# Ledger of designs, part 6: VHH binders against Large ribosomal subunit protein uL22 (rpl22)

Target 1, 185 residues: Large ribosomal subunit protein uL22 (rpl22), of Caldivirga maquilingensis (a8mbl4)
Amino acid sequence: MRYWSIRDEDVIDLVKRRYNVTISADQIAKARGFEFRISWKKAIETARAIRFLTIKQAEDYMEKVKDLKAPIPIKEFTRKQAHHNVPWDGWPVAKWPVKVADSFLQVLRNLESNASYRGLNIDNTVIVHASASRGMRIRNYMPRALGRATPWFQDTVNIELVAVELPAELVPKKFSWARVLKAIK
Below, E stands for the ipSAE of ESMFold2; O stands for the ipSAE of OpenDDE; V2 stands for 0.75 times the mean of E and O plus 0.25 times the DockQ between their complexes.

## First folded at step 1 (VHH)

Design e1 (framework vhh_8emy_2)
Fold by ESMFold2-Fast, scan of step 1:
Structure e1 (fold): chain B 185 residues (1-185), chain A 123 residues (1-123)
Amino acid sequence: as target 1 above (185 residues)
Amino acid sequence: QVQLQESGGGLVQPGSSLRLSCAASGFTFSDYWMHWVRQAPGKGPEWVSSISSGGGSTNYATSVKGRFSISRDNPSKTLYLQMNSLRPEDSAVYYCAKDYEDFGVVTEYFDYRGQGTQVTVSS
């Protein structure tokens, strides 16, 4: 058995505080994935970037990141930011974490399936919780060529996504960089 | 050890009916949503229907809505799919799928751990 980082009760409270709407547990969809071999820092920032987007908007965003057509804003200080296709000026830093985006897209597709079979209107289903946490360290071994196998450890990341169906009037109709940056700042 | 055993498939003519069964073991059947997924030759898997752990909620793909009915018998640990007014487009291997414990990442649509049952609709 595994536990979720957020309870249904906490999701209901969050929706009430943010949208002034009362929902039931039946309007909640969930998905998570384990032990992705990706950057935890980039995963944290990707999770922040997709919060409060619809499932479809988040899926499209991740697909564009995989195609190197859209960046993820990263809370990181660097001396240079020279990419000419960045949709904002200056800080935060723009990155195109293809492997991280692929991992999130897998979890998002599962979230969409979960929302669908639960009878939720996917067009009105908004991601209200997105979390990237440290997973189990994977023990790896150097390939044996003519010596003893040497163990080393690889960090992994767990991704949790929770989405809720909202009244259509409260659902973002179009993807907005302002919304993405508001979530990350 | 999760085990799912599908049965009830066969060769039928358009307009016929079939009832598929799935016998489940190795987990607490009454605690999980259950699903039917199908895969036609040369195509990816397609979700067909879902039923809640207690049977109070059911959902269907638009292509089968009004023709198929999903049900379950928790005491016997059996999932059913009643298929009416079958069409050639319904020809596929049908898989019984257990919901993931925590809705984990999947490479295919659901975690379907059965061998499947072949349904062929042809005149």
Scores: ipSAE 0.000, ipTM 0.180, lowest interface PAE 14.2, mean pLDDT 78

Design e10 (framework vhh_8emy_2)
Fold by ESMFold2-Fast, scan of step 1:
Structure e10 (fold): chain B 185 residues (1-185), chain A 124 residues (1-124)
Amino acid sequence: as target 1 above (185 residues)
Amino acid sequence: QVQLQESGGGLVQPGSSLRLSCAASGFTFSSHDMHWVRQAPGKGPEWVSSISTSGDYTNYATSVKGRFSISRDNPSKTLYLQMNSLRPEDSAVYYCARESLTYYDESGFSYDYRGQGTQVTVSS
């Protein structure tokens, strides 16, 4: 069994500590996605970026990333001797984040559906836990010697989101670009 | 099946020009960004140049910028690398590579398929 990275009692404690409100387990919604073929580093940064946003704010953010209108706070790529890459002059900088954004959007849409099924007000439902963990490595193939394929392994990422309905007074009313920019260093 | 076949390599003098070609088959060429990567003796693979699906965006390693030009012809499913003012340090096996959106190399470039390679030797 794949276990959740956070227990309901820990979610309740986190909400009490951060928002000074007491919730019950029936106000908690969860969603998971497994074995996404995306960068773990970029997934971690994306998870950090969507924590404490409403489900709708996080969905809007991911849609903007897919449209190349919003960045994900990720580190700049560094030149490395023996395997040189350079700044991507003229290349869409957000190209690599698009697949990560799509993966998170899939999990977010499942989260929204789960929250709606539980009777939660989506406009007041805030993501309080977002994690990206390494999944199983997937065997893949690359050509060598006259198109002959050879096996290699690809890392995958598991995404886990937990959201809670809060009183309207405590819900973030607008997405803040200052928060995103502060995370990019 | 995905196939990439490079051609145009050879032995040339410093200062010469050479044009490499890569014939692609087994996938929708016009839907993939393409790369040229090279591997010199004693080194790992080095990214040389990349081109977007439409050809609107190109990038070059600092060591080749201004000397090399990448281009593509989507109707013929062919990728090109025009190499001018060749230097001894350009000597390497040159590989045509397809961009992978599912694999990230430790080098910061990603590809899932590459060709057999074509040898370029710049020597007097």
Scores: ipSAE 0.000, ipTM 0.127, lowest interface PAE 15.8, mean pLDDT 74

Design e2 (framework vhh_8emy_2)
Fold by ESMFold2-Fast, scan of step 1:
Structure e2 (fold): chain B 185 residues (1-185), chain A 122 residues (1-122)
Amino acid sequence: as target 1 above (185 residues)
Amino acid sequence: QVQLQESGGGLVQPGSSLRLSCAASGFTFSSYDMHWVRQAPGKGPEWVSSINTGGDSTNYATSVKGRFSISRDNPSKTLYLQMNSLRPEDSAVYYCARGEYSSSWYDEFDYRGQGTQVTVSS
């Protein structure tokens, strides 16, 4: 059994506080995926980066990350590091987590399908909750010569996305780096 | 989309045999190592067995070695687990899982099906 990390009443409250709009539970779409073998740290950063984007903007962003055409900003604290070629100056540093982006894209496609099935206007549906949590640890053996294997545990990541339909005037018209950076403050 | 569908579970008595199947779709089955993982109530997941892409290399958890046999049929895109001499402690939900051949485990995508329940009791 698994629980959602956020309840419908908490989503409704979040939307009221942030957008000053009252929504009902029938305007909420959810999707989650389990046991992705990806970096939890990179998944956390990716979840932060897509918050408050529309579903379509987040999907396009993940496609571009997979194509190595767009980075994810990383809240990494080190003494001094070389900066990559990025669309912003200074902190944060950037990375291109292809496998993480692919995992998020799979969950986003499910979110889009669920929102569409519920009759929501996808162009006006905004991601208000995105989380990456540690999943089950699986005891594994590395495939080697027959009869030889060393047991070890592998961490996995669960991805959970929640989106709501908002009035068109409150919806971001296009993707922007300023919005992504604002989400990771 | 990657889909894994397990079947073949059920309620059996100790000492019985069961054969689990996993039907794969949405990816090139023959290009991935495949695994069986189980989870008993109140316990964490336990790796059970692995098989390489060609089916010529297999590995088993110590708790099942000699009793379980993993196999695959690449043309039919199906993974199997033959379970013999079942014990009450084998009771669990059994999951079929996909792993990429790579040196870095956490960079691989690992998908699992919804699972099939195996209960061993009198």
Scores: ipSAE 0.000, ipTM 0.077, lowest interface PAE 22.0, mean pLDDT 76

Design e3 (framework vhh_8emy_2)
Fold by ESMFold2-Fast, scan of step 1:
Structure e3 (fold): chain B 185 residues (1-185), chain A 123 residues (1-123)
Amino acid sequence: as target 1 above (185 residues)
Amino acid sequence: QVQLQESGGGLVQPGSSLRLSCAASGFTFDDYAMHWVRQAPGKGPEWVSSISWNSGSINYATSVKGRFSISRDNPSKTLYLQMNSLRPEDSAVYYCAKDIEYGSGSYDYFDYRGQGTQVTVSS
């Protein structure tokens, strides 16, 4: 059985705790995608990075990652990597996970469509839950290194996003890397 | 500069156990999945086992499932392969291999392998 990793009651409680606002279940939009062939560790870090951004801000962020213009912060790696021409002062360079960004962008586009269908104001809709979980294993072939391909089993990842419409005054209208950093720390 | 150094191979009798070790350097060991592969004379390489960066995902080839156990110790940057109930067909050079993707939880493929350690199972 496929279940959502968070219940509507838990979403409502999270919003009340974080924003001091009471919402109803009809203000919640959800989207998920299954069996993406991406790194699970990178997917977890991507999920952390987009939490508490608006749907539009998260979409813009993923598009920037696909263009190799914005890194996704990897918490443990950020203190070890050499610094090179980052968009903000002092930020460590992280590897660009283009495939992961594309996968999240697909789910974000579905989330935006679902939120619009439910009558939510997209500009005021904030992602409050983002998770990456294990999907079904897929058999594959190892392409290089030993001069001969061998059978291989590949893990897949399921992505789950939940967003809620908030009053305009509580929505982060200005996207900043400091916000992304705070979400990950 | 990735470096992998295998050890623990040798000549053993059928039914014996052996533990292989792989010392890693030149990269952040706990950020990558690791693999064991083997190659017997006159044959292509055969994948044996894989372990994710956090040991949360472990896989084995059908030919060794139930007999071999892969593990890693991230603090010491060491990968292990415990081989039990060894058979003559397990005779091969065993290689430690690093996954190509940073932070990978998937077993796509590897970009580097070590020098290998010879395991011979015979009377």
Scores: ipSAE 0.000, ipTM 0.113, lowest interface PAE 16.8, mean pLDDT 74

Design e4 (framework vhh_8emy_2; at its last look DockQ between E and O 0.07; V2 from the best seeds 0.00; counts 0 for: pae E 17.1 > 2, placed apart)
Fold by OpenDDE, look of step 2:
Structure e4 (fold): chain B 185 residues (1-185), chain A 122 residues (1-122)
Amino acid sequence: as target 1 above (185 residues)
Amino acid sequence: QVQLQESGGGLVQPGSSLRLSCAASGFTFSNYGMHWVRQAPGKGPEWVSSISYSGSDTNYATSVKGRFSISRDNPSKTLYLQMNSLRPEDSAVYYCATDFDSSGYYPELDYRGQGTQVTVSS
């Protein structure tokens, strides 16, 4: 059995703290994806980047990442990173994790579907929780000389997204890199 | 072991062309996006270009757009950078990098190559 990393009560509290709005559980939509064969670190950074975006904004963002048209800012895992030309100012560390973006896009679409199913206004539905956790490790071995083998394991990642319907006045009207950067800082 | 071997650099005059190559090994090349980055003396690393795993999508730094072209041949596990209309400011060591992370060993852009020197001078 797999459990959510965040409770509905915690989501409600989070929204209260951030937006000073009291929501109910029926305003919450969730989606998960399991065992994606992607980079965990990049997934974490991507999760940060899409937090507090609308579902549609996040989907568009991930599509752009897949197309190498938009990068993900890298906040935590910046060791030995090159500086990139990025569409924002003040933080030059970024990546274009296409597979990660694709995985997130899948989960986002599920999230959108779930939100719709629950009767939420998708345009006013904002991602307030995004997490990436390590899944099962796929064990592979690389053949070496003299009959040897070197471990070449593949990590997997579980993605959790939680979104809430907010009052229209609190919903970002358009995508903003400043907002993305604020979310990671 | 992931290995990237750059080649094709050299000393050329402004306006000339070079084609860089990067031979990749030690990973499933066709599954990962690839990148070119460069570093000039006294400057930090600069992203130059990226290409998706399939080669269907490419992106370029503004400074090289229209002049450089990135491509890849997945069967031969080779990444290319066609550099046209070279300028002195393009002078740098060019590195091949992969957006690779299969096992968590290479979670960031991985610059495993030695780089190839490109010098543009009259």
Scores: ipSAE 0.006, ipTM 0.206, lowest interface PAE 10.9, mean pLDDT 87
Fold by ESMFold2-Fast, scan of step 1:
Order: sequence, then structure tokens, then C-alpha cells
Structure e4 (fold): chain B 185 residues (1-185), chain A 122 residues (1-122)
Amino acid sequence: as target 1 above (185 residues)
Amino acid sequence: QVQLQESGGGLVQPGSSLRLSCAASGFTFSNYGMHWVRQAPGKGPEWVSSISYSGSDTNYATSVKGRFSISRDNPSKTLYLQMNSLRPEDSAVYYCATDFDSSGYYPELDYRGQGTQVTVSS
């Protein structure tokens, strides 16, 4: 069985604690995608970067990442790594994970469709839960010289997004780098 | 017509403290994140610190973490940077910047003020 990583009651509790608003389950939209052939570590960072953005802001952000016009800040694993293609020196280490951004964009578009189907106002719908977990390993075969096949395994990632409609006054009206920088810690 | 005015810089000795201020006008200050950026002679701009629109989230460059503290006062539309244990390498012109009208998901220095000079020397 494939269970959601968060229950509706936990979403309602999170919204009440963070926004001081009581919502019902019919204001919750969900989408998930399975077995994406992407980096799990980069997917975790991408999930952190889109939390508490509106669906539209997250979609625009992922499209900019795919166009190499916006980076995903990552927690620096080693201080020797230099991948700073940002306007400010000393800006957190950034990556442009095109394949990861494309995968998240697919799930975001499904989330938008699901929220619209439920009658939610997309402009006021905020992502409150975003997770990337390891999926099943896919067994593949790499041809050897002489026509012999050698098995190898490819790791996959499952993406899970949950969004809720909030009162307009609580919804961020623009993308904010300050928020994204805080998310990477 | 975004206007940002930095102040509070000066000449100080190593180990001293300074508090920088940035007065904002021409936009709804409380709706946007704010940043401090510095530029030393002969170098490009270096990011120093960021703060969310509400002030609940802050972030710092590794070189200043533990020594500098960013804060804001939304009613007075003012951004602050408390700088403690200043070092010669902190010498630079300090600018504030805003997320206002950012379209490319990058903070734009076109909305910075005139800057305030900080010089740390014996």
C-alpha cells in the first residue's frame, strides 16, 4: 500500500499552528508522483525550497530552474565546492537541477488540477507539505561486450505535495528569496 | 519608485560594534524580504544577510554568522544590521536591497540605496 506521509488531521493542525486558521479537509489538495529517476538529495532540497509558496509561485520557480534562470539553494555539504552562478558572491551554494525541477513541475501541475477540481482558489492555495522519499529501485540491464547483459539498479524518488487554500491576507503575493534562503538552513 | 537610504557606517577599530540602518519608502515594506549586501574595493558584491517580510526568518553568510544580527521594524519601515566583533575584512560599502519587483528570482541591486561605508582599521 502507498500511504500519504501526512494525514488530513495533521495538515489541519499544521495550518492552525502556523496560520491560526481552522480549515476543513475539503480545502486540502494533494498530488504525488512515483519512481522519478532523479537525485534524492537534490529532490529533498527542491521540496524544501517550494514549501509555503503558492502553487503558481512554485510552478514559475520550477520553470525558471529548467531555463537555468533561477537556482535551487542547497545546504553546503563541502566548503570546497564552488557552483556560484548567482549575482552575489557568498550567496549560498546553488544548483540548477533541471531534471528534478521538471519532475516537481509535473507533480505541481497535477496539484493545480486537483485543487481546481475541488473548487479551490489557485491564487490563494499554498503548499504546506512537500516531501521527497526514496522509491523502489529499478532493475536494469547494461549490455556487456559480446552481447552479455549485466544487471544494475537505478534509485527512484517519490514526490508528495499537499496544498491548502488560505485567506487572501495570509497568502504571500510574491516569490521571496529571504524565505527560500531560510528553508535551506 | 523604491527608495532605500542606508546609514550608520563609520571608521572603527577591530573588535568594535556598529549598527547600520536602512530607511525604506515607495513600497509596502512589510510585504517584502530585505537583504544586506556589501562591496569592498576591487571586489564584486557579497551577500551578508537576509530577513523575511515578517522578521521571523533570518539567514547569514558563514563569514558573519554569530557576529552580525539582522532585524526589521515594519511600523517604521526600517531594516537594521547589528555588527559585533568587527574585523578588517568587514571593511566595505554596505547596501540594503529588497525583493520588491524581483521577477527573475534573484534579489536586484538596482533597488539598493547609496550605501554606507564601514572601515575597520587600527
Scores: ipSAE 0.005, ipTM 0.275, lowest interface PAE 10.9, mean pLDDT 77
Fold by ESMFold2, look of step 2:
Structure e4 (fold): chain B 185 residues (1-185), chain A 122 residues (1-122)
Amino acid sequence: as target 1 above (185 residues)
Amino acid sequence: QVQLQESGGGLVQPGSSLRLSCAASGFTFSNYGMHWVRQAPGKGPEWVSSISYSGSDTNYATSVKGRFSISRDNPSKTLYLQMNSLRPEDSAVYYCATDFDSSGYYPELDYRGQGTQVTVSS
């Protein structure tokens, strides 16, 4: 009994506020994945980085992160972070969370399939909601030097993505680091 | 400007109870799991207890299970450790810590406070 974190009415309201257009529920595509064994903090940053990209732009971005060709800007969890050589100005903290990117790519591919099934124009379908929430934590034990175990929790992360077909003039035509950085503000 | 401040320690007799508090500020407290770690003189840190970001999931080291209870109050940004039936081996500096990595408590955890001393007399 898993629920969506955002209702269709809320998506419609968000699109009206942000883009000043009215959409119907049949222009919405959703996808989610559950219980990924990935860093929740990095997943939050990744979700923010892909918001307001088209599905295709987000997929290409995540493929580049997996191949270490594009970083993800780190905004909220900057403690103990080294500064990096980055392709943008003014935000030197970045990461290449390959495992997280792979998890998001799985959900993005499902989102694309769902959008295609609904008859949406994928080139004009923009991610308007991206969330990473903590899933069930599992109780585990780590081995110790004397064969004893120390208890620990293993985090899981649930990913939810929602995309909307927009009029072509409102759709970002090219990937832009400015848009990625704006989405995390 | 993340800050964690522990309090509530003291010198007590065996069998006594204490309640430790950890006041948090400068971050979204409800987004992070919280932990208690203790360190006795001349020893490395020992994990004591953990609580999920919502408070719905708790866990305890075998040495304290059944005697200690972890809780949190997200509106007041406060973490608690109720310690009952205290023993001399519970004597340590107690620190609260936050969860900055989703791989679990096995990795090094961030504890930033000065800690609070708990001493159970012999």
Scores: ipSAE 0.000, ipTM 0.114, lowest interface PAE 17.1, mean pLDDT 76
ESMFold2 (binder alone), look of step 2: mean pLDDT 81; pTM 0.824

Design e5 (framework vhh_8emy_2)
Fold by ESMFold2-Fast, scan of step 1:
Structure e5 (fold): chain B 185 residues (1-185), chain A 122 residues (1-122)
Amino acid sequence: as target 1 above (185 residues)
Amino acid sequence: QVQLQESGGGLVQPGSSLRLSCAASGFTFSEYYMHWVRQAPGKGPEWVSSISGSGGDTNYATSVKGRFSISRDNPSKTLYLQMNSLRPEDSAVYYCAKGLDWEYLGSTDDYRGQGTQVTVSS
């Protein structure tokens, strides 16, 4: 039994307050994903950045974040080269939430599919609720000296997206990439 | 297996331009951020610039921003650094670098080339 973080009546009220439009529950599409092993803080920032974008705009934004190749664990690299220089300093590189973007893309694709099934016009379907909440912690064990194991918990994140079809005149035309990037940087 | 080879350094006067090149092999070049790092006599290594695998993201150290431009040609597996309005403070050995991670430098196990000497002097 899992409850949505927002009820249909609350969605209808939000749309009325923000857009001055009355919608019915059949114009609402929902999607959620559970127990993503991602940073909760980065997920919150990503959720904020995609609120009030169309599904297509949010998908495009996530795909652009993934233009940066995802880091893979060093343990998966079989060969490495040693050198004597101390680590580089004075260098910032953009820290993109690539795993977070991928997780949101999974939920966005489900949202698009659900909206399409309900007969909504995807080009006019706007995300009005985006939530990243702490999920159930996954209990793991780290090996310790003398054959003992120390329990540790891996934080997980639940992602919940709700979108509604709006009249075309109220749909955002485009978002500024620079503004959106600044919000999650 | 991973090999990086820099070229294009030399002795130039202040205000001049140079273009450095780095030929890469032994890995899928287009999938990795590439970096330029320099080391001046008597100083530690200093990061200069980075570029994403697709070229869609570039970053510069404050000291070179507006004067240097990083670019790459993935078909030829070559990284470039266009250096304009060179200053004596830019004199250093310049290294092409790749981390073990896709995006970051940050370990003594980072891959780098042999370096190319840039000297800016009147």
Scores: ipSAE 0.000, ipTM 0.133, lowest interface PAE 14.9, mean pLDDT 74

Design e6 (framework vhh_8emy_2)
Fold by ESMFold2-Fast, scan of step 1:
Structure e6 (fold): chain B 185 residues (1-185), chain A 121 residues (1-121)
Amino acid sequence: as target 1 above (185 residues)
Amino acid sequence: QVQLQESGGGLVQPGSSLRLSCAASGFTFSTYSMHWVRQAPGKGPEWVSSISSDSSYINYATSVKGRFSISRDNPSKTLYLQMNSLRPEDSAVYYCARSPVYDSSGLFDYRGQGTQVTVSS
């Protein structure tokens, strides 16, 4: 019941501008997931990293991230607060690659299923749109003591992926880390 | 007042095991993701391991995967790091750290004073 962030006509225009190929709406596959309890910043960088990969390449990338073999480039600094027991500049970013990667894998597997159902050749299906947006806040409660519960909120993320079947000659044949790093900038 | 207090460090031989503990106070421990970070002499900080508030998500640095285990006991407000098959390159000050957002485990807002681990013959 939610609206898509990109229209089919915009996808067709993007493919024409980037690949100089005219496609129809029947060559478009879509998948989305809602209210994942993951970091929005990490999700944005993951979405950026998988754009213009094939569905299979993106799935392989997420599996490698889950194994901690492939980092997602995330630039984060610890916030400056009180002196005592406060981290400092240059601290490494703790990685939740399993959580973020698993969320994207769920959406990617749905995308693959949807593309297959539509009769698209998965080997030639390229992700042309990937976005992560803020979802609804989820209200949680701390464990009760003497009949009291304190509410706290967990931010959520919505993931949206759109892929298109391209002629085989335009499809990337191998995964490249240099290409992924360049896409993130 | 948020406080994190590490303990359990010491001098051990290569191949030995150690268990580090981190006692938390001043916040609702069960709602925060917790992390271990180490810093060796002359080197920058290195992330070691992370655990979500309910232990459903656990991650390790490649250098320690299969040798270290992170765990937590929410009722006692304690974070643990079980270190097995210790190597000289594991020698460092180990810090317990907290994430400020429950689903944002890449950002640390508090850390303890650290506990020294030395692995040598």
Scores: ipSAE 0.000, ipTM 0.206, lowest interface PAE 12.8, mean pLDDT 74

Design e7 (framework vhh_8emy_2)
Fold by ESMFold2-Fast, scan of step 1:
Structure e7 (fold): chain B 185 residues (1-185), chain A 124 residues (1-124)
Amino acid sequence: as target 1 above (185 residues)
Amino acid sequence: QVQLQESGGGLVQPGSSLRLSCAASGFTFGDYAMHWVRQAPGKGPEWVSSINSGGGTTNYATSVKGRFSISRDNPSKTLYLQMNSLRPEDSAVYYCAKEDYYGSEFSIYEMDVRGQGTQVTVSS
């Protein structure tokens, strides 16, 4: 069963409370993706980072993350193998969750397409709900020739995005990359 | 299905150069950052270098910075590693990969995200 984590009525209520604007359901665009093989914790941080950005701002953010230029505010790893979820030494000091960003970008592109289909002005369409939830566990194995042939389970993540068209005066005018880029060297 | 095929390794003397290649298939190559990792005998895997999807941003491990150069050709779906001033310590099997820096799912031992590797031996 694939119900949305938020109802249209709750979206309308959230927009009224936050922006003091009444919208109709036809101004809502949605997109979701299932069973991404990514870290749930990193997906949660990514979802928080893109809430209340326009679709275009969020897409630009994810493109910059994919291009190793912009970090997502998550727990930092040491370059050495101090973190056991990093399988090798020598990782760069600046860390970018490229696979998580790619997964979110796929869903964001679907969201943009759905918003365009509904006739929404993309420049004024703001993400008001971004959710990362645990998906189905996938059974895997490690080949014996490269280690033990042992079954294990990989957790997956479902991503859900909801955006609404707002009056231009309420739309975030610019995401400042200056502060983000200064944080990476 | 993701497939990565490394080539270009060999036996060379210290101070020599080699160019490694990685042919990619089964995914949209130009949409992903790519990485080189190596594994020396008796040691765990070591990250060597990374390049972004467009090729404009590169990173290198401290041990190879200034000697190695990573590049890519998106139309041919090929990743390269130019290795100069090779040292005995660079002897390893070299693998290419497309996974992120944070993914616990990525491993040099996962068959769907690595190729067979290419052996580089630097000895006199």
Scores: ipSAE 0.000, ipTM 0.129, lowest interface PAE 16.3, mean pLDDT 72

Design e8 (framework vhh_8emy_2)
Fold by ESMFold2-Fast, scan of step 1:
Structure e8 (fold): chain B 185 residues (1-185), chain A 124 residues (1-124)
Amino acid sequence: as target 1 above (185 residues)
Amino acid sequence: QVQLQESGGGLVQPGSSLRLSCAASGFSFSSYEMHWVRQAPGKGPEWVSSISPGGGSTNYATSVKGRFSISRDNPSKTLYLQMNSLRPEDSAVYYCATYEDSSGWLYPTDFDYRGQGTQVTVSS
């Protein structure tokens, strides 16, 4: 069964807490895609990176990732703070998940279309919820060297995006690397 | 003063192997993600590979995946690129590069530091 991971009332509460603005359900746009044949761990990282960007900023970012022009930072590990001697591989690691970026771009294009259809101003529409969850495992058959088929399973990922129209003064005006790094916390 | 010095390039035949090195100084090498980028004549820079600060995570451009291997030795502050099964298309100047600060209004592909490069020419 395919249910949304967040309810409209929870979206409204999130916007009130984060932006101190009361919105109605008609200012919410949603899109989801199912059973993408991509890495779940990379999809989670990508979802974190696009939260609180506008739809347009997220689309531009995914296009740059596809062109290997922009990395998606990952949060490898949270450790005790050492003032200037880091014993761990704790620096955010940049990645180029091209297939993951393509999948997110597909869902973002649907989100943009849905937001436009609802009459929202795309330039002021901000992604407030982005999630990647495990999808149905797809059963496939691998050909063997001797022509025999062996069953194997391909993990899939479901992507869910929710965006809201905000007053222009609260909207990020330009893509910022600092915003991307902050989002992966 | 941040310095990156590449070495190990040369003229080789297709199918050969080369190992590039990058000696780093003037910054906390073990705290930074390191990258290899290349630039072929008449083209812009192309990202080749990256490695996390501790060496646990690596990434490769699709054009080199399975042929190239990136590694680092933090005690000696050295980055390596092992290049196998070299092709004429791999001919380029190879640079090691890193970011000092990823904050602000910078695009992620802008490298704050890169060395002078080492020339790799693959020709029969």
Scores: ipSAE 0.000, ipTM 0.129, lowest interface PAE 15.0, mean pLDDT 74

